# Ledger of designs, part 33: VH-VL binders against q39962

Target 1, 193 residues: q39962
Amino acid sequence: DPTDGFTEVPLTEDNFVIQKPYDKPLNDRYSYKNGIRRLWVYENDKPFKVGSPTRPRTEIRIKGHDYSSGVWQFEGQVHVPEGTSGVTVMQVFGAVNKATALQLRVYNGDLKSYKSNSVATDIYNKWLRVNVIHKVGKGEITVFINGQQKLVVNDDGPAEHYFKCGVYAAPDGSSNYMESRWKNIKLYKSDNK
Below, E stands for the ipSAE of ESMFold2; O stands for the ipSAE of OpenDDE; V2 stands for 0.75 times the mean of E and O plus 0.25 times the DockQ between their complexes.

## First folded at step 9 (VH-VL; framework fv_ucenprubart)

Design g2 (at its last look DockQ between E and O 0.63; V2 from the best seeds 0.00; counts 0 for: pae E 2.8 > 2)
Fold by ESMFold2, look of step 9:
Structure g2 (fold): chain C 193 residues (1-193), chain A 119 residues (1-119), chain B 108 residues (1-108)
Amino acid sequence: as target 1 above (193 residues)
Amino acid sequence: QVQLVQSGAEVKKPGASVKVSCKASGYTFTEYWYMAWVRQAPGQGLEWMGLIYPSGGYTWYAQKFQGRVTMTRDTSTSTVYMELSSLRSEDTAVYYCARGYYDEWMDYWGQGTLVTVSS
Amino acid sequence: EIVLTQSPDFQSVTPKEKVTITCQASQSIGDFLLWYQQKPDQSPKLLIKYASESYRGVPSRFSGSGSGTDFTLTINSLEAEDAATYYCQQYDYYPSLTFGGGTKVEIK
């Protein structure tokens, strides 16, 4: 199991900060009911901050545990309804040559690293367990789906990092409506390399 | 290693213009980042001037400088330029460029360029 | 425009003592506040992001607190190398990223 050798880092609701279109009240793009966080956005929504040229998002930004060293792990279960495409659902922020070390995006029912390496297919309308291990000392990020290792990528150099999940419209090809649902979001840390 | 290297000090007369360059290296210049300009008059605080997105060349200027400042970029040399016109003695300052992530903090700053406006 | 008001303008502080610097915003900016340190003849250096989270490589004696309109930078035990001017900056109303007026800290 990908959590073997890891210690859970306790999270409270204060660690789950929602980034959303700046002109929308929280409940217009986010809900948390029965342990399930629903996050959605429309292609024509405003960016997170007034005046920003970035595309629309409704994302959980995990605060309080930003890191630049060690071995860290994100875990969560995600459900993406059919019709959602061209969207980032999980990311590791921070890199030298780009804004992020990892983006897991959905394109037509396939889960990919950015637009390239596949990690899962036929993902619509199902719950998937996602684990992402970041070994900062080795510059490596490993992605697990349902407990099975699917991808190892380079983190693109030293940076300040944090985890996010939800929906963030990709640069092109976004569906009119984008939604993901998340439950059992956890953070882990290890002393191991 | 991200580096922002600015052009050298300038001495100008009132009414002239100055154009300061900021050459970026160590990252993909045209993706994810803007370049901001911030100035600091001698003994004074930091003052936001505006920014440019090297991808596409979109600019935003602080209201105080609207009509006097122009920011441009050359993607082939990974260089941003800030031009300030109709110079006055109160424009004497160190001018900094700084890189920022979209919607996040500025993480790298240039060394600064002293512009002196004197008659 | 969002105005950030820092206080005090100046502090002279005995080594090893605590330094407290405040920053007040003219309207709520959530926790989108940065703290910078600027030593003479140097570019500013980022210390604190999101009002309270240390940037990478910043000594643990630096801490930030606050949200909304009232923010504090604290240096728990002042060291000689901490003599500098400190600035707050808001980054909630993008792209006009307003700075505070600065607080100069000297070793007494």
Scores: ipSAE 0.571, ipTM 0.848, lowest interface PAE 2.8, mean pLDDT 92
Fold by OpenDDE, look of step 9:
Structure g2 (fold): chain C 193 residues (1-193), chain A 119 residues (1-119), chain B 108 residues (1-108)
Amino acid sequence: as target 1 above (193 residues)
Amino acid sequence: QVQLVQSGAEVKKPGASVKVSCKASGYTFTEYWYMAWVRQAPGQGLEWMGLIYPSGGYTWYAQKFQGRVTMTRDTSTSTVYMELSSLRSEDTAVYYCARGYYDEWMDYWGQGTLVTVSS
Amino acid sequence: EIVLTQSPDFQSVTPKEKVTITCQASQSIGDFLLWYQQKPDQSPKLLIKYASESYRGVPSRFSGSGSGTDFTLTINSLEAEDAATYYCQQYDYYPSLTFGGGTKVEIK
């Protein structure tokens, strides 16, 4: 199991900061019911902050556990409804050449690292267990789906890091409606390299 | 490694304009990064002037400088420019460019450009 | 506009002593407060983010605290190299960023 050797970091609701279109009420783009966090956004929605040229998003920013060293792991179960495409559903923020070290995107039912490196196929309408391990010292990120290692990539340089999940419209090819659902979001840390 | 290199010191007369450049290296302009301009008069504190998103050219200026400051970029050379017009003696300051991370902190700064306005 | 007021403007401190700098916001900014260090003839360097989180590479003797309107930067044991001017900056009202007036720390 990818969580072997890790210690869970307790999370509270204070650690879950919702980023949404700045002109929409929270409940118009986010819901939390029966342990499931539903995040959705439309292609023509406003960005999460006034003055930001970024694409529309409704995302959970894990706050309070930003890191620049060590080994960290994000775990969650994600459900992407059919029709959602051209969207980032999970991110590792922090990089040198980019703002993010990793983006897991959905294109036509495939889960990919950015636009390439297929991680999973035919993901629509089912729950997937996602584990992302970031070994900062090694500059290495490993992605697990349903407990199986699917991807190993470099993190594109040292930076301040944190995890995000939800929906963030890709630069192009986004569906009009984008949604992801998450449950059992957890954070782990290990001192072992 | 990320580096911001600014143009050299300038001496201007009142009423003139100055254009300071900031060449970025070590990263690529994307929608996540902005470049802020912050100035500091001699012996004074830091003052935010505005920011530009070089990837798209979107700008936001402090009200104090509205109509007098123009921020531009050349993506082909990874260079951001700040032009300040109708210069006054009070504009004498060191001007800094600073890379802004997303909507958060400014992590890398240029070395600063001294602009002296005197008759 | 959010106004940040720092205190004191200046202080001379003996090495190994504790330094405390305060920053007060005109209205609540949550924890969207940064601390920068600027040494003479140098560009500012980021020390603290989110009021209390140390930026990478920052010595452990630096710490930040506070939320809402009142914030504090603490240097637990001042070293000679810490002689600098320190600035708080809010980013709650992004893209409108504002700085405090600065606090100059000299070594006695």
Scores: ipSAE 0.727, ipTM 0.898, lowest interface PAE 0.9, mean pLDDT 95
ESMFold2 (binder alone), look of step 9: mean pLDDT 90; pTM 0.915

Design g3 (at its last look DockQ between E and O 0.70; V2 from the best seeds 0.00; counts 0 for: pae E 3.5 > 2)
Fold by OpenDDE, look of step 9:
Structure g3 (fold): chain C 193 residues (1-193), chain A 119 residues (1-119), chain B 108 residues (1-108)
Amino acid sequence: as target 1 above (193 residues)
Amino acid sequence: QVQLVQSGAEVKKPGASVKVSCKASGYTFTTYWYMAWVRQAPGQGLEWMGLIYPSSGDTWYAQKFQGRVTMTRDTSTSTVYMELSSLRSEDTAVYYCARGYYDEWMDYWGQGTLVTVSS
Amino acid sequence: EIVLTQSPDFQSVTPKEKVTITCQASQSIGDFLLWYQQKPDQSPKLLIKYASESYRGVPSRFSGSGSGTDFTLTINSLEAEDAATYYCQQYDYYPSLTFGGGTKVEIK
């Protein structure tokens, strides 16, 4: 299991900061019911900050555990409804050349690292267990789906890092409506990996 | 490695304009980074002037400088410019460009450009 | 406009002593406060983000605390190299950013 050798970092609701279109109330783009966090956004929504040139998003920003060293792991179960495409559902924020070291995107039912490197196929309407391990010292990110290693990539240089999940419209090819659902979001840390 | 290299010191007369450049390297210039300009008069504190998004060219200026400051970028050279017009002696300061960490904090700063306004 | 008021303006401190700098916002800014260090003839360097989060490479003797309107930067044990001017900056009203007036820390 990808969490072997890791220690869970306790999270509270204070660690879950929602980024949403700045002109929408929270409940218009986010819900938390029965342990499931539902995040959705429309292609024509506003960005999360006034003046931001970024694409529309409704995302959970894990707060309070930003890191620039060590070995960190994000775990969560994600459900992407059919029709959602051209969207980032999970991010390792922080990089030198890009905004993120990793983006897991959904395109037509496929889960990919950005626009390439297929991670999983036919993911619609299913719950997937996602584990992302970031070995900062090695500049290495490993992605696990349902406990199986699917991807190993390099990060994009040293930066301040944190994890995000939800929906963030891709630069192009986004569906009008984008949604992801998350449950059992956890953080882990290890000094021995 | 990320570097912001600014143009050299300037000496201007009152009423003139100054255009300071900030060349960025070591990262992809046309992402969602912002470049802020912050000045510091001699012996004084930091003063935010505004910011520009190199990817779009969109700008946000401090109210104090609106109508007098213009921030632009050249994506082909990864350079941001800050032009301040109608210069006054009070505009004598070191001007810094600073890369914003996306839509959050400023992580890298230029070395500063001294602009001296004197008759 | 959010006004940040720092206190004191100046401190002369003996090495190994504790330094406390405060920053007060004219209205609540949550934890969207930064602390910068600027040494003479140098560009500012980021120390603290989100009021209490240490930035990469910042020595552990530096810490930030506070939320809402009252914030504090603490240097637990002042080193000679810590002689600098420290600035708070809010980014709650992004993209409008504002700085405090600064606090100069001098080694006694």
Scores: ipSAE 0.639, ipTM 0.876, lowest interface PAE 1.0, mean pLDDT 95
Fold by ESMFold2, look of step 9:
Structure g3 (fold): chain C 193 residues (1-193), chain A 119 residues (1-119), chain B 108 residues (1-108)
Amino acid sequence: as target 1 above (193 residues)
Amino acid sequence: QVQLVQSGAEVKKPGASVKVSCKASGYTFTTYWYMAWVRQAPGQGLEWMGLIYPSSGDTWYAQKFQGRVTMTRDTSTSTVYMELSSLRSEDTAVYYCARGYYDEWMDYWGQGTLVTVSS
Amino acid sequence: EIVLTQSPDFQSVTPKEKVTITCQASQSIGDFLLWYQQKPDQSPKLLIKYASESYRGVPSRFSGSGSGTDFTLTINSLEAEDAATYYCQQYDYYPSLTFGGGTKVEIK
């Protein structure tokens, strides 16, 4: 199991910062009911900040545990309703040459690393357990789906890193409406050096 | 490796203009980063002047500099320019460029360009 | 535009002693406050983000606290290399990115 050898880092609501279209109140794009966080955005929404060239997003930015060394792990369960496509649902922020070291995107029911490597297929309308391990010293990020290793990529450090999840419209085109649901979001740090 | 390399020192007379360049390398210039300009007069603090998004060319200027500052970019050379007009002796300062991502920090700074306005 | 007021303007401090620097915002900025260190003839270096979170590679003797309008940078045990000028900066009112006036710290 990908959490073997890791210790959970406690999170509170203060760690869950929501980034959303700048002109919308929070409850127009986010809800948290019965342990499930629902995040959604429309293709024509404004970016997170005025003037930003980035696409629309409603994302959880995990705050307070940014890292630049060690071995860190994100865990969460994600549900993507059918009809959502062209969207990033999970990221590892931070790289030297670009904004992110990893993006997990949904295209027509398939989960991919950016537009390239397949991570999982036929993902609509069911819960998937996602684990992402970042070994900063080795420059490696490993993705697990339902406890099984699916992908290894190299990071592009040194950088400050943090985890994000939710919905972020992809630059090449998106469905008119994008939604992801998340539960059991956890952060871990390795027990070993 | 990200680097921001600025043009050399300038000496100007009051009433002239100066144009400082900031050449970026080691990252994709026209995507998601803005470039900010910050100046520092001798013995004084840091003063934010404005920012530009190289992707769109859109700019925002601090109110103090509205009407005197113009920021532009050349995407073919990955270079941002800051032009300050109607120079006064109070504009003598080191001028820095720095890149940032809107709700985060400015992580890379240029080496600074001294502009001296004298006589 | 947001005004950040730093205090004091200047401190002369014996090595190993505690340094406290304050920054007051004219309006609430939540915790969207940065602290920078600048040594003579150098570009500023980021120390603290989100008012209290250390940037990578920053020694543990540096810490930040506060939210809303009142913020503090603390150097718990001053080292000789910490002689510098320290600035706060807000980014809650993006695209406005104003700095405080600075606090110069010197070694006695």
Scores: ipSAE 0.454, ipTM 0.800, lowest interface PAE 3.5, mean pLDDT 91
ESMFold2 (binder alone), look of step 9: mean pLDDT 89; pTM 0.896

Design g4 (at its last look DockQ between E and O 0.63; V2 from the best seeds 0.00; counts 0 for: pae E 3.5 > 2)
Fold by ESMFold2, look of step 9:
Structure g4 (fold): chain C 193 residues (1-193), chain A 119 residues (1-119), chain B 108 residues (1-108)
Amino acid sequence: as target 1 above (193 residues)
Amino acid sequence: QVQLVQSGAEVKKPGASVKVSCKASGYTFTEYWYMAWVRQAPGQGLEWMGLIYPSSGSTWYAQKFQGRVTMTRDTSTSTVYMELSSLRSEDTAVYYCARGYYDEWMDYWGQGTLVTVSS
Amino acid sequence: EIVLTQSPDFQSVTPKEKVTITCQASQSIGDFLLWYQQKPDQSPKLLIKYASESYRGVPSRFSGSGSGTDFTLTINSLEAEDAATYYCHQYDYYPSLTFGGGTKVEIK
């Protein structure tokens, strides 16, 4: 199991900072009920910050555990309703060349690394367990779906890193409405690195 | 490795303009990194002037400099320019470029460019 | 507009002593506050983000605290190479990236 050899890093609500369109109150784009966080955005929503040229997002930025070394793991379960496409649902932030070392995006029911490597297919309307292990010393990020390793990519450091999940409109091809639901979000650090 | 290399020192008379360059390397210039300009008069603190997104060319200027500052970029040379017009002696300062992401922290800074405006 | 007021303007400190620098925001900025270090004739360097989180490579003697309007940078045991000017910086009102007036720390 991808969590073998890892110790859970406890999270509280203070660690779940929501980045949303700057002109919307929180509950217009986010809800948290019965352990399920619903995050949504429209293609024509405002960016997170006034004047920013970035596309709309409603994302959890996991705060308080930024890292630049060691071996770290994000875990969560995601549900993407049909109709959501052209959207990033999970990120490893922090790179030299561009802002992120990994983006997991949904295109037409498929989960991909950016627009390229397939990670999972037929993902709509069901819960998937997502684990992402970042071995900073080796510059490697490994993605697991439902406990099965699906992808290994290189990062692009040195950088400050953190995990994000939710919805962030991709550069092109976004559906008008984008939503993801997340539960059981956890953070781990390796005992051996 | 990320580097921001600025043009050399300049001496100007009041009323003139100055154009300082900041050449970026070691990263994808046209991603959503902004480039901010921050100046520092002799013996004084840091003062933010504005920023530009090289990806789109969009700019935001501090109110104090609105109408006097113009920031541009050349994507073919990965260079950002800051031009300050109608120079006054109070504009004597070291001018820094610094990159940042989305509106967060500035992680890499240029070496600074001294602009001296003779009174 | 958000104004950041630092105190003191300068400190002369014996090596190994504790240095405390404060920054007061004119309005609550949550924890959207950074601390920068600038050594003579050098560009500023980031030390602390989100008021209290160390940037990578920053020695453990540097720490930050506070939220809302009142923030503190602490150097627990001053080293000779820590002689510098320290600036707080806020980004709550993006794209305005305002700095405090600075605190110069020198070795006594």
Scores: ipSAE 0.467, ipTM 0.795, lowest interface PAE 3.5, mean pLDDT 91
Fold by OpenDDE, look of step 9:
Structure g4 (fold): chain C 193 residues (1-193), chain A 119 residues (1-119), chain B 108 residues (1-108)
Amino acid sequence: as target 1 above (193 residues)
Amino acid sequence: QVQLVQSGAEVKKPGASVKVSCKASGYTFTEYWYMAWVRQAPGQGLEWMGLIYPSSGSTWYAQKFQGRVTMTRDTSTSTVYMELSSLRSEDTAVYYCARGYYDEWMDYWGQGTLVTVSS
Amino acid sequence: EIVLTQSPDFQSVTPKEKVTITCQASQSIGDFLLWYQQKPDQSPKLLIKYASESYRGVPSRFSGSGSGTDFTLTINSLEAEDAATYYCHQYDYYPSLTFGGGTKVEIK
């Protein structure tokens, strides 16, 4: 199991900060019911900051555990409904050349690292267990789906990092409606290198 | 390592224009970054002027400078330019370029360019 | 535009003493508040992001707090090298990403 050797970091609701279109109330793009966090956004929605040129998003920003060293792990179960495409559903923020070290995107039912490197296929209407391990000292990120290792990539250099999940419209090719659902979001840390 | 190197000091007369350059290195210039321009008059605080996204060329200017400032980029040389026209004595300042995360903080700054406007 | 008001404008502080600088926003900016340090003849350096997150390489004596409209930068034990001007900066509302007026900290 990818969580072997890790210690869970206790999270409270305060650690879950929602970023949404700035002109929409929270309940118009986010819901939290029966342990499931539902996040959705439309292609023509406003960005999460006034005047920002970024694409529309509704995301959970894990707050309070930003890191620039050590070994960290994000875990969550994600459900992407059919029709959602051209969207980032999970990311590791922070890099040298890019703003993010990793983006897991959905394109036509495939889960990919950015536009390439298929991680999983035929993911629609299913719950997937996602584990992302970031070994900062090694500059390495490993992605697990349902406990199986699917991807190992470089983190694109030393930076300050944190995890996000939800929906963030890709630069292009986004569906009009984008949604992801998450449950059992957890954070882990290891002293191992 | 990330570096921003700006052009040298300028002396201009009122009504003239000045164009300051900022050459970036140590990272992928056309990725998800912006280049902001911030100026500082002698003995005064920092003032936001605007930003440009090198990947798209899209610009956002502070209202105070709209119509008078133009920000451009040359992706082939990883250089950003800031041109300020109709210069006044009040425009005398050190002008900084600063790299920023997509829509987040500015982390790396140029060394600054002194622009002096005097008759 | 969002106006950031810093207080005080100037402080003369004895080494090892605690320094407190405040920044008040004209409207809520959540935690999208930065703190920069600028020493004479140098470019600004980022200290704090998201109001309370220390930037990489920043000494632990620097800390930030606050959310909404009221923010504070604290230097727990002032060092001689901390003599500088400190600026708060909001990055919530584009394109006018305004700065505070600055607080100059001088060593007694």
Scores: ipSAE 0.411, ipTM 0.813, lowest interface PAE 2.3, mean pLDDT 93
ESMFold2 (binder alone), look of step 9: mean pLDDT 89; pTM 0.894

Design g5 (at its last look DockQ between E and O 0.79; V2 from the best seeds 0.00; counts 0 for: pae E 3.4 > 2)
Fold by OpenDDE, look of step 9:
Parts: sequence; C-alpha cells; structure tokens
Structure g5 (fold): chain C 193 residues (1-193), chain A 119 residues (1-119), chain B 108 residues (1-108)
Amino acid sequence: as target 1 above (193 residues)
Amino acid sequence: QVQLVQSGAEVKKPGASVKVSCKASGYTFTEYWYMAWVRQAPGQGLEWMGLIYPSSGSTWYAQKFQGRVTMTRDTSTSTVYMELSSLRSEDTAVYYCARGYYDEWMDYWGQGTLVTVSS
Amino acid sequence: EIVLTQSPDFQSVTPKEKVTITCQASQSIGDFLLWYQQKPDQSPKLLIKYASESYRGVPSRFSGSGSGTDFTLTINSLEAEDAATYYCQQYDYYPRLTFGGGTKVEIK
C-alpha cells in the first residue's frame, strides 16, 4: 500500500480552504454532505481572485502544511461524473519552472498527467483512490490509483509545495460544466523514505 | 535558477519619464506568475506600486500611481517594464521588481534600480 | 485600503535577546500576512507566510503569530546577522498589496 511507512497528518476543516469563483457564494460551487465534498465550476465562471488570469476553479487548498522538504503524500477518493472533461482535479503546487509540479487532468474519461501520461481510463461515475507521493529531496512524484503505481514524474525543481483538489478548468477543451467529488482526503508524511 | 535582473540606475529631471526593465530567467515567463513593482525612497519603507501578469498583460496599480505608472511586458524577451511619468523629486527611490509566487507572496526580487529625480 | 501599522519603528537590541515586532491591520486580514527581512543595500527576503508559517530556508529563531488584526514577528535569540529592517505585508485584498512602515532592528 502506498501509505506504508507514512504517518498521517491530522487535518481539520481549517486545513480545507475553498478557492472558488470570486463572485459566487460558496454554496453555489461547493457542498460538503455526508462526507462528500462536491466541487463544481462552469467554463465561463470568474477566477478565484479578482484580477487573476487563471481559468475558473473550485478547489480545496490544503493549508497549514505547506512543505519544501521531506516526503509527503496526498490521499483521497475522487469521483468524476460523466461529461466532465478538460479539467484538473488534483494538483501539487509549487515548482521552479512552472506553477505546478503535477496536475491530474480528466479528458473524456481518462485521467492524465497534464495532457499526456495516461494514469487511468474510463474513470467516469466511479470512485478512484488517488495517492500522490512527493519525494521532495529526489524531486520525484509518484501517482497511485487504487493502490497501483501508475506514474512517476519529476517535480520540476524545489519550491514551496502544497496539495489541491477539486476542479480547475484546463487551458483548453473544458466542458461547460465541470465537477469532481472527493472523500477521505488525507495527508501523510514520512521522513524515512 | 530564477533570476530577475533590472536595468541600471537612472537620473532624471522633474517632469520626465523613466522606464525600468526587469528581465526574468530560470522559469516559464508566461505562467500565471505576477510581477510586482515595489519602490523604496531613501531611508523609507517599501511601497507597492502595482503588478502585472506577464501571461495576459493584465495590470493592477496602486491608486497613488494610477494615471502615472504603466507596466508592460515583452514575452519574447521575458522582460517586464515599469514606466513612471511626470517624475517628481519624491519619486527618487530604489525600484524593485519582484516575482509573485503564483498569486501569493513575492519570492524572488530584482537587485533594484535607483532612480534619482533632481533639478 | 488596508493600513498596516508596525511597532516599534526602531529597536536597538543586544545579541541573544528576544525581539518582538508587531503589525496591526486596520481591519481583519485573516492570516494573509507576510514578513520580509531587508538588510542594508539588499533586496527584501521573505521570512513568514500566512502569519505563522516559516518560508523555506528561514532560521528557526524567526517565528510569526497572530490573525485578524494583530500580528507579531519574533526573533527568539537575536543574531548579529539579523540586523535589518522588517516589514509586514498583507495579501488578503490581493492584488492590492500593502506594506507596513517597517521596523529597523539594530545590534547594540
């Protein structure tokens, strides 16, 4: 199991900061019911900050555990409804050359690292266990789906890092409506790996 | 490695304009970073002037400088410019460019450009 | 506009002593407060983010605390190299950023 050798970092609701279109109330783009965090956004929504040139998003920004060293792991179960495409559902923020070390995107039912590197196929309408391990010292990110290693990539250099999940419209090809659901979001850390 | 290299010191007369450049390297210039300009008069504190998103060219200026400051970028050279017009003696300061860490803190700073306005 | 008021303006401190700098916001800014260090003839360097989180590479003797309107930067044991001017900055009302007036720390 990808969590072997890791220690869970306790999270509270204070660690879950919602980024949403700046002109929409929270409940218009986010819900938390029965342990399920539902995040959605429309292609024509506003960015999360006034003046930001970024695409629309509704995302959980895990706050309070930013890291620049060590080995960290994000775990969560994600459900992407059919029809959602051209969207990032999980991110490792922080990189030297670019804004993110990793983006897991959904295109037509396939889960990919950015536009390439297929991670999973036929993902619609089912729950997937996502584990992302970031070995900062090695500059390495490993992605697990349902406990199986699917991807190993470089993190593009040392930076301040944190995890995000939800929906962030991809640069192109976004569906009008984008949604992801998350449950059992956890954070792990290991100093021994 | 990320570097911000600014243009050299300037000496200007009152009423003139100054254009300071900030050349960025070591990262993808057209990502959604922001580049802020912050100045510091001699012996004084830091003063935010505004910022530009190199990816879009969108700008946000401090109210104090609106109408007098213009921030631009050249994506082909990864350079941001800050032009301040109608210079006054009070504009004498070291001007810094600083890269925004995404949409949060300023992580890398230029070395500063001294602009002296004197008759 | 958010106004940040720092106190004191100046401190002369003996090495190994504790230094406390305060920053007060004119209205609540949550924890969207940064602390920068600027040494003479140098560019500012980021020390603290989100009011209390240390930036990468910052010595452990530096710490930040506070939320809402009142914030504090603490240097637990002042080192000679810590002689500098420290600035708080808010980014709650991004992209409209504002700095405090600064606190100069000198070594006795």
Scores: ipSAE 0.489, ipTM 0.832, lowest interface PAE 1.6, mean pLDDT 94
Fold by ESMFold2, look of step 9:
Structure g5 (fold): chain C 193 residues (1-193), chain A 119 residues (1-119), chain B 108 residues (1-108)
Amino acid sequence: as target 1 above (193 residues)
Amino acid sequence: QVQLVQSGAEVKKPGASVKVSCKASGYTFTEYWYMAWVRQAPGQGLEWMGLIYPSSGSTWYAQKFQGRVTMTRDTSTSTVYMELSSLRSEDTAVYYCARGYYDEWMDYWGQGTLVTVSS
Amino acid sequence: EIVLTQSPDFQSVTPKEKVTITCQASQSIGDFLLWYQQKPDQSPKLLIKYASESYRGVPSRFSGSGSGTDFTLTINSLEAEDAATYYCQQYDYYPRLTFGGGTKVEIK
């Protein structure tokens, strides 16, 4: 199991900072009910910050545990309803060339690393367990779906890193409406330093 | 490695203009990084002047400099420019460029450019 | 208009002793506060983000605390290389990025 050898890092609501279109009240794009966080955005929504050229998002930014060394792991369960496409649902922030070291995107029911490496297919309307291990010393990010290793990529560091999940419209090809649902979001740090 | 290299020192007369360049390397210039400009008069603190998004060319200026400052970029050379017009002696300062991501910190700074305004 | 007031303007401190620098915001800025270190004739370097989170490569002797309007940078055991001017900066009112007036720390 991808969490073997890891110690859970406790999270509280203070660690879950929601980034949303700047002109929308939180509950117009986010809800947290019965242990499930629902995050959605429309392609014509405003960016997170006034004047920003970035695409619309409603994302959880995990705050308080930014890292630049060690071995860290994100875990969560994601549900993407059919019709959502052209959207990033999970990220490892922090890279030298661009803002992120990893984006897991949904295109027509397939989960990919950016637009390229396939991670999973036929993902709509079901819960998937997602684990992402970042070995900063090796510059290596490993993605697991339902406990099975699917992808290994390089992180393009050195940088400050943190995890995000939710919806962030891709540069092109986004559906009019984009939604992801998340539960059981956890953070781990390796016991083997 | 990310590097921001600024143009050399300038000496100007009151009423003139100065244009300082900041050449970026080691990253994707047209990604969603902004470039901020911050100045520091001799013996004084840091003062934010404004920022530009090289991806779109969009700018935001501090109210103090509105009407005197212009920030531009050239994506073919990965260079940002800051031009300050109608110079006064109090504009004597070191001018820094710094990159950042819109809701986070500025992580890399240029070496600074001394602009001296004297009669 | 957000004003950041740093205190003191200047400290002369014996090596290995604790340094405390404060920054007070004219309005609440949550924890959207940065701390920078600037050595003579050098560009500023980021030390602390989100008021209390160390930036990468920053020695553990540096720490930040506070939220709302009152913030503190602490150097728990001053080293010779820590002689510098320290600035707070807020980014809650992005795109307006306001700096404090600075605190100069010297080795006694």
Scores: ipSAE 0.461, ipTM 0.807, lowest interface PAE 3.4, mean pLDDT 91
ESMFold2 (binder alone), look of step 9: mean pLDDT 89; pTM 0.899

